# Miniprotein binders against Probable L-asparaginase (ansA), part 7

Target 1, 322 residues: Probable L-asparaginase (ansA), of Deinococcus radiodurans (q9rrx9)
Amino acid sequence: MPASLPRLALIHTGGTIASRPSPDGRGLTPQTPPALPGLEGVQVSEHQPFNLPSPHVTPAHMQQLAHLIEQLAGGHDAVVVTHGTDTLEETAFFLHLCLPAGLPVVLTGSMRHAEEVSWDGPGNLLDAAQVALCPQTAGRGPLVVFGGDIFDARTVTKVHTSAVDAFGGYPGPIGRIDRTAAGPQVHYFARPEPRPTFRPVTLERRVEILYAYAGWQGEGYAGALERADGLVIAALGTGNLPPELLPLIAATDKPVVLATRTHAGPILPVYGYAGGGATLVEAGAIPASFLNAHKARLLLLVLLNLGASREDIRRVFTQGVF
Short names: E, the ipSAE of ESMFold2; O, the ipSAE of OpenDDE; V2, 0.75 times the mean of E and O plus 0.25 times the DockQ between their complexes.

## First folded at step 2 (miniprotein)

Design T2 (from hA with Q7K R14W Q18L E21Q E37R E44Y I48F)
Fold by ESMFold2-Fast, scan of step 2:
Formats: structure tokens, C-alpha cells, sequence
Structure T2 (fold): chain B 322 residues (1-322), chain A 80 residues (1-80)
């Protein structure tokens, strides 16, 4: 055999990048997977575990994807996943929780379909493949590459409904890829950080999210708590709720995680009024650090399905890595 | 699913072995945390193996539960 060539696994899961206008005029439907742009000296394998609009992707599909990536790890140097953009950040974060460091995994997609002028699919796919194969990508958790930006799975979020540069997240990208006369150049602004990983077998335990609003007095809390094994509340500001929630949270043995409906910044349990973050944490609420509500939900879902105790869940959320 | 169950069993084994090393290093508190997790994983693996009806995996999971419980008891004694 000649010298070892880089081996790339390309996994298609669906989304606008693979979508075409429907013949019946009913908008966009999943179609043929996107073609990988020419990469000289790279061996490519292609896989399609499912082909769904990302609003149809469930944690069970995310686990199926994680399992496939682990099976491919022994035969590949990097993985690129094409995914719909609406839940891409959730899939990326699930993989961040479940895949060991080492094998580079990059997720990407597109905001425009193939028949639109300036389709962003091929550029994002090429950028994702080049980032995945870059030696400096090794040791990082799953990354999202979009519009030349490289995002960490922990912080990336879709910040616009229709812009071609739809992804962001505080504090922003951890790197960039640029096309130059000398070829592609990848620059990282942050070093890889060690992280715990988890291997849930089942995902049968349930987690619901409640959204706080001005005037909310805990409507829906009791019903959600009855149905679910744990709750996430998208709270106000640094993690504050109305006083009605304080005795409700104090009375349950089920984990209640405080996230924020604010677009950026961590939970800080600093307010001491009834329902302020400090009083809620004292009552047993678990602060979500920097995780938004839907990512906090996935972490809680994974931990509950591992049989983690409320003490273990609190430790994981407060260890400073999420 | 047998593959998934074997991975779960291997994870519990790894946590038990890491906990033993931590006890040797004089860190029983961390060992207790790892053993509680290993025990939870091993108990789930046992239930899963019983549902699948695989005698090999049932036996392996039972052994793991026993090992985790015994080492957890030892770790707690060393802590105090």
C-alpha cells in the first residue's frame, strides 16, 4: 500500500443543504445528499443514517448519530456531518456530551438550497471538511463550521432565522477558516479544553422546558413535573423567578435546572429576594452556568438516563466545564 | 443493543478500576463519586441484560454490581 491518506467520513442527516423545491410547490423537501467538493489526497466514505428536516430530529436520532461516529472512529481521521440548521446546535451539543475527544467531528449545513443564487452549501461543506482534517482540530469536542466561522458545540446557537451567517453564540467563534492564494488557512483563538463524556444506553427519561415571562406565577409547573423526570426553566436575567416558584422548587426531589431566557451570559445566583437566584439555589435549584435552556435540557436528559442522582447532576452542572 | 450494553459494562469497569487507583493515591472522596456512578451504570446494565435475556451479559453485569458495592463500602471506610 502507498503512504496513508487522510480518511474522511461524510455523514448526511438532511436539512436545506440537501433540499430542493418540491415538484408540487409545497416548499422544500429532503432530496439527494450534497456532493463533497474535490479534496485531493483524501479518502471519503459517505453515510446517511437518516434524512430529516432538523425540526424532526430527536435525541434518539442524535444518539444513533453518536453511535455511528464511534463505529467509524477506528477507520477514519475526521468526520463531517451535514445537518439542518434549526436543531444543529442541539445535535452538536449532544455529540459534545457523548463522544470522546480525539476524533475531529464537524457539523455544517446551509441556509439556502441548491437552486438559490449564492447557495452556501458547497462552501460550508468544503470549509467543514478542511477544518475537520486540520491537525489543530484534534482534541476539540464537536465543532460547527458555518460561513467561515468555527464554533464550539457548548456555546454555538442559531441567532437568525434567515441570514446566511445565521450562527453565533456568546462569546462567538473559537476560530476561522479563510481561503487565500496560498490555500485554506485555519486559525484557532482558543485551546482545546478537557471535558467529561457520558454514555447513556436509553433516553426514556423525560425532561421538559418551561419559559418564564413577566407575570408568570408557575403556570404549567405542576403538570410538567408530573410528566417529566427533570425540568429546565428558562428564567429571567441571571436566574431569577417570581416568588411563587420558591416553595414549589423546594418541595420537589426532582432536579430543576435554572437556565436563562437572556441571549448571553451565565446563571449567577446573586439576588436574595424571594425567587431571586440565590434563594432558588438554596432551595435546591441547579444553575446551568453558560448553557441555554435546550442545551441544559440535553445535559439533564443524558444524566437522568445514566441514573445520576440529583447530587451528581448538581456537580456536573457546577463543575465549570459547561 | 448487545454492543451498546457491552460498552456500558466496559465503562462501569473502567470507573471501578479508576476508583481503585484513587484509593491507592489517598483520594477516597473522588473514588466514592466514581463508584456511585459505576454502580448506577452497572445496575442499569443488569436490568438491560435481563430484558435482552443474554446470560453472558447478565453474569457480567451482576459481577460489576457486586464489585462496585464492595469497593464503595471499602472507600467509605477509608474516608472515615
Amino acid sequence: as target 1 above (322 residues)
Amino acid sequence: SDETLRKLIDEAKWLIELARQLLDKGDPETAIRLLQRALDIARYALKFAEELGNPELIERAKELVDRAEKLLEEARKRLE
Scores: ipSAE 0.000, ipTM 0.101, lowest interface PAE 21.8, mean pLDDT 85

Design T3 (from hA2 with Q36F D40Y R43L K47R K62L D66W E73R)
Fold by ESMFold2-Fast, scan of step 2:
Structure T3 (fold): chain B 322 residues (1-322), chain A 80 residues (1-80)
Amino acid sequence: as target 1 above (322 residues)
Amino acid sequence: SDETLRQLIDEAKRLIEQARELLDKGDPETAIRLLFEALYIALEALREAEELGNPELIERALELVWRAEKLLREARKRLE
């Protein structure tokens, strides 16, 4: 049998790209998925596992999406996911952890809805489809395409509440797509990176996040630790906390991961004062490397639900094997 | 050195083979632990091989990453 046209799976999950003003005056709600614009010579299949504003998306929904993508892998050359922007980076990272890099998966969305002037939905969707079908995309795992930029799932974050160029993250995009008279041009600035795949059966184990602030003395820590199987703390600077947290962290066998509330840069356990990063790591805390708090939470959630030991969890985080 | 890097690659390969044997004997939990260790070593070897610019060692390290990942998927299904 002769070769057929490229096959693209288009998966809609909701968000502003599918949203319109509600007839009852409730503001914007998810409604009709957008049509794929200007893409010719491609066979498209469409899927909608859920249709939610992204603040309602849970890790269970992310796992449902991962299972659908795996099911589609045998019959498609690429996958594009439309998603609300508020938790898009978390879904992208969950898929990064749970899917092999071999099938191109691109997530996108929009900041403006279909009835706004200069709706960014169709452009982002077309860019995402063209990136997903580009041969250079193979082997890179899940990517986020937004405003012509291509982002790595591990580092992408929403950096603005309302700007059309809402996504960024340090060190920034790994590539871009430009629309030219000769067609789309995709440029990557980085090579594909190897990574393991994790696929938990259940997500019943719980992980909570605590946010450090000037004057915090560990309020909420004991209660969170009692409820959860592991914790992430958005710490100060390179991974520092008040001295009250040191004996608390030393006393628990549950994993406590140190992320930072700082916008960019890794955890560096260099400070030796009581509650400084070096003392916390010595007490058993696990540095999150460069992951922000909510991505560190998803990695810890996945590892705990795989039954990973505290030592295995520490190794994955500190050695960057994700 | 290239010699030290080849030793890391061989150690990762040994751990993957040991994990396969554990899966065959019905111990997926221990296999998963060894596979995490193998992935750590293989990814470390890959980073070093890339810094040295050695295409042979990059290929060998990457092969071990993919093998460990595949066995982790199999081990997880055994936990279902």
Scores: ipSAE 0.000, ipTM 0.215, lowest interface PAE 15.9, mean pLDDT 84

Design T5 (from hA2 with D10L K13W E63R R67L K70W E74F)
Fold by ESMFold2-Fast, scan of step 2:
Structure T5 (fold): chain B 322 residues (1-322), chain A 80 residues (1-80)
Amino acid sequence: as target 1 above (322 residues)
Amino acid sequence: SDETLRQLILEAWRLIEQARELLDKGDPETAIRLLQEALDIAREALKEAEELGNPELIERAKRLVDLAEWLLEFARKRLE
């Protein structure tokens, strides 16, 4: 008897990969979903839960996408998501938190639209589908594939506004896909990591981000804390803030997560001056490990909506079990 | 056969997904039972893949063993 063909779910969410110039001259707007390039011997199902520029994607949309992927998991061998690049890393990380690690899920997009010379959409989509269907991809959780690089959802970030190779992050890709005469070749540099799955029912709890700058004395902190159930601060260097923040952080029972505005590297609470990372952690601040501010926000959002205690939140962040 | 091993790997993965749903619903006892079954299937698939020398299936089976072992530890801690 002939074996059944591999089953791929292709989910379109929007972005430049699906965009065309508007007839009225307003720039690019989401229109037709991209066609999957020729991938012989694969059964493809197509889905479009929404069609939005990625700046319009919210955590509620990310949760809708996660629910759709779970529904499709039993009938498919792999999932590919096309997504706008501006918040793709946030959607990828939300899916990482909320989906089982065993399910092959790959997100991709494009930097150029279909009418541009050297449109990167078809190549990225083909690479994403081939990575998703590669048996070695199983167990790695959601991944981002872009320009032949394979990225971990926890560390991938958009590092350039307009370059066609716009994605990076530190330490960089966890794998590559190369097109050879013998077909696609996928190579991974890292082993899959075991992790919990988090599944909040609602996302009603709120998390805001504050950005530290030279001369900031905590402006906006009190207002954000009044509105939100938790805060993330993009601090300076290895996790340092002005001394004005010490008593403010010590006075709240709400979780305050300390991330960094630095492009790479973890929070290291090593400085003992007033407002230095060590003093902030002693006052109750929670170090974000290696997560950037917007990914730390999503993790905190998910944990708060699960009813996690401040101590549980601290353990998840500090043990890096996400 | 390679196809039989692929089916065993898929069955182990499906049991892991069912166990994950049970953990989310607050039933770690049932999840532990399914994860133990998944781990047994994944370990048998790994042994068979190693005997056949199929690197694709060895890698797939190893990942499922790793996942099932970690999820069992996770579920066990929830039970405590």
Scores: ipSAE 0.000, ipTM 0.138, lowest interface PAE 18.3, mean pLDDT 84

Design T6 (from hA2 with R6F D10Y K13L E17R R67W K70L E74Q)
Fold by ESMFold2-Fast, scan of step 2:
Structure T6 (fold): chain B 322 residues (1-322), chain A 80 residues (1-80)
Amino acid sequence: as target 1 above (322 residues)
Amino acid sequence: SDETLFQLIYEALRLIRQARELLDKGDPETAIRLLQEALDIAREALKEAEELGNPELIERAKELVDWAELLLEQARKRLE
């Protein structure tokens, strides 16, 4: 039977990739999205649900984006999202939680705007489109493509404020795309992994993050606990806090998730001193596994808005099936 | 309830993940046992989703049943 052209949905949400210097001198502002670079033989549809700098993107916008992607899925073979880099990893992870693994979705952006020398936007956009349309991408869930590297939504993070290769994360990329004379070549280093899909109807439940530092004695904890339905603490090392936090965590029925301010590695409840990870988990704290604080926040937010029990939340985080 | 359905979906996926790891280690017999358990749980999740009448949860549960059946068929072929 006749081969149909691949169909790609290109969704623009804003960021530096669509930004230009403002005529009124206010710096960089969102402008007209860039044209898709050469994808001969691909049918492209374009969409713009919002046009925001990524610090203005909220979980409600991420949910709006997820709904749009689901609407487009039946008519397209792949989806590419252009997004500002500051919260791109959070949007990617939200989509990872809320979209089926079989749907090819790739997020990308740029560190330089269109008027800068060596603008990275067109190259990242072309790479993202080619990765999204690659058959080997199926089953991997939403991915981030940046500087030729392919990242898992669960581990990708922006590791530099201004470098053109700003994205990383431990254990690093799960694949790579290279441009060759024979065309694009996509290589994955690991097999697709099974994962659930979570679909909250509302996002009314609130989750706040607290950041531990040398000398912190739990300042801000009581206020955050009163306002929120759950908390994430970016703890020290493998999940350790000052001794003042032990009785505070033990006294609440609300979920408190322990993440780490450390760059890489999982929460390991191994220390038995007062405030050590083992004592905090015994008091009811939930280890975030390998998720950083802001991704742990999004997972907790989604689970709370699904009505998950504290025990369900503990099982999801502890067993790492997300 | 949505909470109970969520628990069933999670348990089935956990078993599927464990079974796939066992298949990779060359233990298809143990993998088949876990996949049969996962399929039973997935079918119960589908039944509960249908009783609840939520179209989105029904579709999620159907996907889970399909996935467990696919992996179970693949695991059985490895024993031939």
Scores: ipSAE 0.000, ipTM 0.187, lowest interface PAE 18.7, mean pLDDT 84

Design V1 (from hA with Q7L D10L E11R R14W E17R Q18L E44Y)
Fold by ESMFold2-Fast, scan of step 2:
Structure V1 (fold): chain B 322 residues (1-322), chain A 80 residues (1-80)
Amino acid sequence: as target 1 above (322 residues)
Amino acid sequence: SDETLRLLILRAKWLIRLARELLDKGDPETAIRLLQEALDIARYALKIAEELGNPELIERAKELVDRAEKLLEEARKRLE
């Protein structure tokens, strides 16, 4: 018997890749998971911890998925997760924060369902499996594979509502997989980076996001701060807010993280006017580094549920060690 | 850097706390994985602390190495 056959765990969580038209004609509903395309010489185990459209996936589901992957790590060489695309980037980042180092994990999905012409599901799933089993993938943490591109969990984001190449993010993919006559070819543009792992036992602490807009004077801030243990604000540009927020942020001991509503780029606390990023950071606000608002929310959620102090939270965000 | 070293020390401390919690809940297998990671981080932190020559951080890193090793022995014993 060949003890050297690679072992792949295939985990289905739902989404369009597993969706079919409903019997009642009311659009798409979760159905049976897709079959893995034939991989010669690979041992595949299949798992389905839940089967949900991705807007219904919560951090509790992400934690359930992380625990399953940890249990599978000792018996498998790689893991592939099929997931709905709307919150796939959040699940990928949660797994990045919470998984032990070493086991290759690749998330994928599809923009079209199985009954549509040019269904992208089987191709994305095959690419994901081949990337996950590629030796060069080891040590890179959870990755997203979609449309032949390989993305880092920290930066990947869904950039289009309906295009089949829906995923991107700044600075873009860290690698690519191409199907050639000689077989699959995986190319990485960056080296693996070591990172810490965070593992909360409970997720009882709450984090809310507020969105800044022209004319916002802090409406909703007080109510959100009362309900939540920490806040993320999708601020303007490099991390700026109107002057009304400066005394409010200065007055709270709860962590307030500054992310940006801007499509790409880091928080840079450079402006010194009242409400400018420099004044907010001086008042105690925590810059989100390169994380978008919803990923910053997940990192803050994880840290608060670990009992991290405000200083610990500030250090994790500002040093970008995640 | 000194700042990065303090974060590594904090991370190892968190992993040790989580591993203890998991052992109390009857999950020694996951606890062992966390403790192996904590030990690696603590040893790396100790190496960096020694290179920087900071006595406080050397002591803190050594303490975390010791705690991780002891808890890892306890976790492995629970698997038997």
Scores: ipSAE 0.000, ipTM 0.204, lowest interface PAE 16.9, mean pLDDT 84

Design V1b (from hA with Q7Y D10A E11K R14F E17K Q18I D40E I41L E44W)
Fold by ESMFold2-Fast, scan of step 2:
Structure V1b (fold): chain B 322 residues (1-322), chain A 80 residues (1-80)
Amino acid sequence: as target 1 above (322 residues)
Amino acid sequence: SDETLRYLIAKAKFLIKIARELLDKGDPETAIRLLQEALELARWALKIAEELGNPELIERAKELVDRAEKLLEEARKRLE
């Protein structure tokens, strides 16, 4: 009788990895999910909760995916998710916040479709499956595997619109997978870190993002604050805004999180001029640490839907309790 | 490290607080999950505090373990 094999759940959600040229000539549309490349000695189950281009994926879809992964956890040793690349980092971070670290979860996709020369789909999918099944992956939470690099959900971001090696983020990957004559070799550069898990029942509370630009005087702030339960501002540099925002932020009881439109680096409240980061934090603004604006939005969304207070939200962001 | 230990204590305390609020709102299922995470973090904190030999931090971590266990039992009873 055959021995019990490792069990892998493969979850398809859409994206370029499943895309084909449209029959009506309107470019690329989602078609059929890719077949998993041959993995010797692995038992695979396949699932498709939705099949969407990733710009159509919402936090509600991310929560649906999290629920499916939890249902599969008792019957599987690892999970691989195929996903479109445009919002993959947001789905990965949402899963990081909402899933316990115990079951390995790896997200991947492709930049090229199946009919393009040098399609990256099969290689990324094989790498993702091998990383997910590697014992050293346990305890690391959801990861993104792309182009042989292994990324942490908190820092991974799509850094290029069209390059095959489109994923990066500061400080970069936490590991790699290489294909060798002895088989796949997974190498991690850091140990797993302990973290809490956040599990909102509903996602009814709203969070909006505002983007600061040279000459912005707070246009759109009042309207966004009226509609939303919290705000994220993609501020300038280390977390600076024009002086007009200082009294507005001081006047609201709703959480306002300062992220940055800068490519890399944390919010540092060091400038003391009116609208400088130090004055904004003193007025009640919450620095986003290393999170980019859209990940800060997801963390704030989750915390608000759990009923966290403004002080609890500040503690989570500033102490890196995520 | 001492910094890691204080961080774990803060995380566990925050999760216990959210879990209490969820129980008051009639959501014991979510509260149970948060409390299981809080308990795990509090146990890690206790192990580190014991290794460091700091009596104050040992007491704080042990109190969080006890609080998480009691609230977890309360949440489970709400499902009966």
Scores: ipSAE 0.000, ipTM 0.175, lowest interface PAE 18.5, mean pLDDT 84

Design V2 (from hA with Q7E E11L R14Y Q18L E37Y D40L E44W K47R)
Fold by ESMFold2-Fast, scan of step 2:
Structure V2 (fold): chain B 322 residues (1-322), chain A 80 residues (1-80)
Amino acid sequence: as target 1 above (322 residues)
Amino acid sequence: SDETLRELIDLAKYLIELARELLDKGDPETAIRLLQYALLIARWALRIAEELGNPELIERAKELVDRAEKLLEEARKRLE
């Protein structure tokens, strides 16, 4: 019996994969979206909600993309998003928070443009489409596919400025895709996990990030707290700050989330010296679990715009259910 | 407001106890910074407690002001 052809929505948002040298010589600019190569027997619809370098993508654009994906869900079996690599991990995590896990969504991009030798765009796009259409991908929420690796939106990070295999994260990929004579082979190393969906209507509430450094005494904290509804601090090591931050954190009713400037690993509030993680949590700080600072910012932004209480925010972060 | 006031009082107490530990370990510079903050918090808590008219919280806040002032003098002496 003839099966219906799979339906794939291909959504272009910009980035190097769609970039070409400008005719006026002003470097790389967004241009024509790439065609989907080598997927015979797939029905493809193409969409372009915006066409921006990823440093220009804002949470409002991420929400626009989420709304488009929800609109397309009833008519498609899978979605692939092409995106610039600099903020791809933030868009992927925003979509993870806001979309139900049922429809497969895969984000990809490229490190090289079409005129460069060994352009990685077509390979990444083909891999992303094949992963998205694989039945084993169902229930996993938004994923990032790059260089044959499949990454979880919660942990994927751009770890290199210019390498073609620029994406990583701890504990690493959750799967891989290989091309074989029998077709694409997708192998997952982790099981799908149930998770809540967060659906803010507005994004009016603000969250800022502060970066700790040796000798920082809380410079910029008061100004950021005046402007924002919540803060994330990229702290030292397992979640440590100088002692000056203890009374500042304790004196505010606004949520302050502790992330780390360390490349990998969770917040562990174990140090009892003044400004150590245990003292900061006792003062009311919220550990970011395993989220890096910019992903912790997006989770806090979403929760604040849902009108979540400080206790609700603490529960979501500390239970790691997102 | 009563709950926020109790949180401020508990924080001031915690900072004073932490500063004492730091003094015992030979770090008077950090202790002095923490005690200056503890004193400001304790004085603020005392003002709020007086406005609310809660005798228990007034007593607790006054005790913390006294403890912070005395320990701050000790810490400055150790720095010398």
Scores: ipSAE 0.000, ipTM 0.172, lowest interface PAE 17.2, mean pLDDT 85

Design V2b (from hA with Q7E E11I R14W Q18M E37L D40A I41R E44F K47R)
Fold by ESMFold2-Fast, scan of step 2:
Structure V2b (fold): chain B 322 residues (1-322), chain A 80 residues (1-80)
Amino acid sequence: as target 1 above (322 residues)
Amino acid sequence: SDETLRELIDIAKWLIEMARELLDKGDPETAIRLLQLALARARFALRIAEELGNPELIERAKELVDRAEKLLEEARKRLE
């Protein structure tokens, strides 16, 4: 029941939602930024820190976005970010780690461009703005709104290359928005959870990801470890690797985080054969809990750039305090 | 400035194009909301273009006001 107009910051970063076919036939290129839908009674400010296809977005851009959101926090009731879908889940998770609780932040985008049949951009943008301004959204951290579903930044992932319902993630959405004759209705299925905020000054420390496959014997591990300050391995099943990785992991003081190449489920260090998750954790590997490889990479990147010790890093990952 | 005004005109044009597509696909409610925003921006752009005395931008803004008004009337008729 606000007595004054709500204040919304709309931040454009690029992506298909702002893309149209190029007049020269090059394919899709960033064009006019999307405008906020006709939300009567909302005071909107618009910002464009960058305009990039999401495969060109780096953690440095994510940090630039986090700084802009913090600057806008004192003058706004909510923030909506339009973003390309390919790395949207990574930007959302970076913001989750680096922004303090309180200000509602919602990310959205589109799978289809303006000239395609059933363009999803306007509906997603309107839904995102309405979710962001909903009082029940406060305290939940950054959220992704797509196709009427509301997703937690820690679990949301792009599960399809081209479907309009491209976003998912186990256990699924934490809420929904429905359009009714009485106006928008937002329903949350989960309560807000308290979480820490991580505030690195620089992102100079490096983290690489290695992908395990049938027959992998640790090819690329030594080179990655030489270049990086920490590693994430997308391991097999519940966190298993071939036996060659056991002595390699045991020999390093650099953090090695075990994620999984499987679609869903946590790392469970239950197998005791050489290279099984239990042996790797005994050797010093850090289970990623429920985070996929690229989100585990962002958490490790943030912690290393804070100067966190290996034991602090293990504690954060294993206790799920993020 | 003329550059800022040109950007505002381009945004209004984009909103009208989005609304037309939504209306063709059977979402007149969202189309109406976008058209109300487009019309407000186009009218503001027209006023500023007239103050600046730029005939190109005056013509473009007038065209967008007309397009938004006509499409908004069409969208409302679909709701009766």
Scores: ipSAE 0.000, ipTM 0.076, lowest interface PAE 26.1, mean pLDDT 84

Design V5 (from hA2 with K13L E17Y R20L D24E E63Y D66L K70W E73R E74L)
Fold by ESMFold2-Fast, scan of step 2:
Structure V5 (fold): chain B 322 residues (1-322), chain A 80 residues (1-80)
Amino acid sequence: as target 1 above (322 residues)
Amino acid sequence: SDETLRQLIDEALRLIYQALELLEKGDPETAIRLLQEALDIAREALKEAEELGNPELIERAKYLVLRAEWLLRLARKRLE
């Protein structure tokens, strides 16, 4: 096994990290991607499958990115993806579901553009590259690196609209990178966990999200159910809905996944009143475990496009093995 | 009119809520009577909503039909 220089694939997908002020004053538009800071002794290849603001990124783009990463796996030791921050957590989770854990993949971005004082792009990019090339990163699946914190794709979320340290999630980061006089130091707080890989061929099946609010009686449910192959409901608290939803959920064979609009914590089917989580699960609803609504949507989308049965879908969600 | 149809839908929903309370307290016989009335109103409301072409009212009426049908099945099983 001859020694060679580490090989890093840098994949640009767009976002504020590659944005500059528009000459017409209409805010920020995609421009030239930032150059990777001087990683002496590393061979870098650059790729740009698309260049989009992250609100324009779709699951089809996420699958295109996953295919590119698998293609690059044979020729590279690590991958860094630059991405817009608004849907970065969704792309990271999609990659987590669809890629084997063996190749280190790190996603990053920036909250400030290149014309702003203290642009966070170069620092985040350097940190992401150092984490991706760190031997301890192997086997962890796709990670998000932002502001020196290392996040698990399953739990990371954008918790602030404008703060430079915009990423968080409960229980928080799984590791950290610090820059010291002795060079970069990576520290992980959790061990790598083995996970299945899901490999859908197409993403033609649809999943919609409905959001519960005080006074909601299931408005929009029937229309969503007619259009979609599965539904996610951002429910109240530990997974509770108004009584109107109980007969609707009981009447459908399509999977209905209960997530929560609450910031943190798992779905717990403990309440036995009509519409309480226990009655909904008895009626056939599937608890999302600890996943937020948009990540639960992506998992359900992937499983439906694999032709998974309702029982298989329930097993994957309830066992939390993903 | 849309307003008259909304009132019919609200009446069917009121009957469904009363039936739910009766099922919870263990009176499925009375619940079945109210649910059958609610289903009849909901089916007529759906027909009228489709004729008016109002998407909101069509959705509400479809919801009530599904709800009344499921609750009738549940109530009938309580009698067995």
Scores: ipSAE 0.000, ipTM 0.214, lowest interface PAE 14.3, mean pLDDT 84

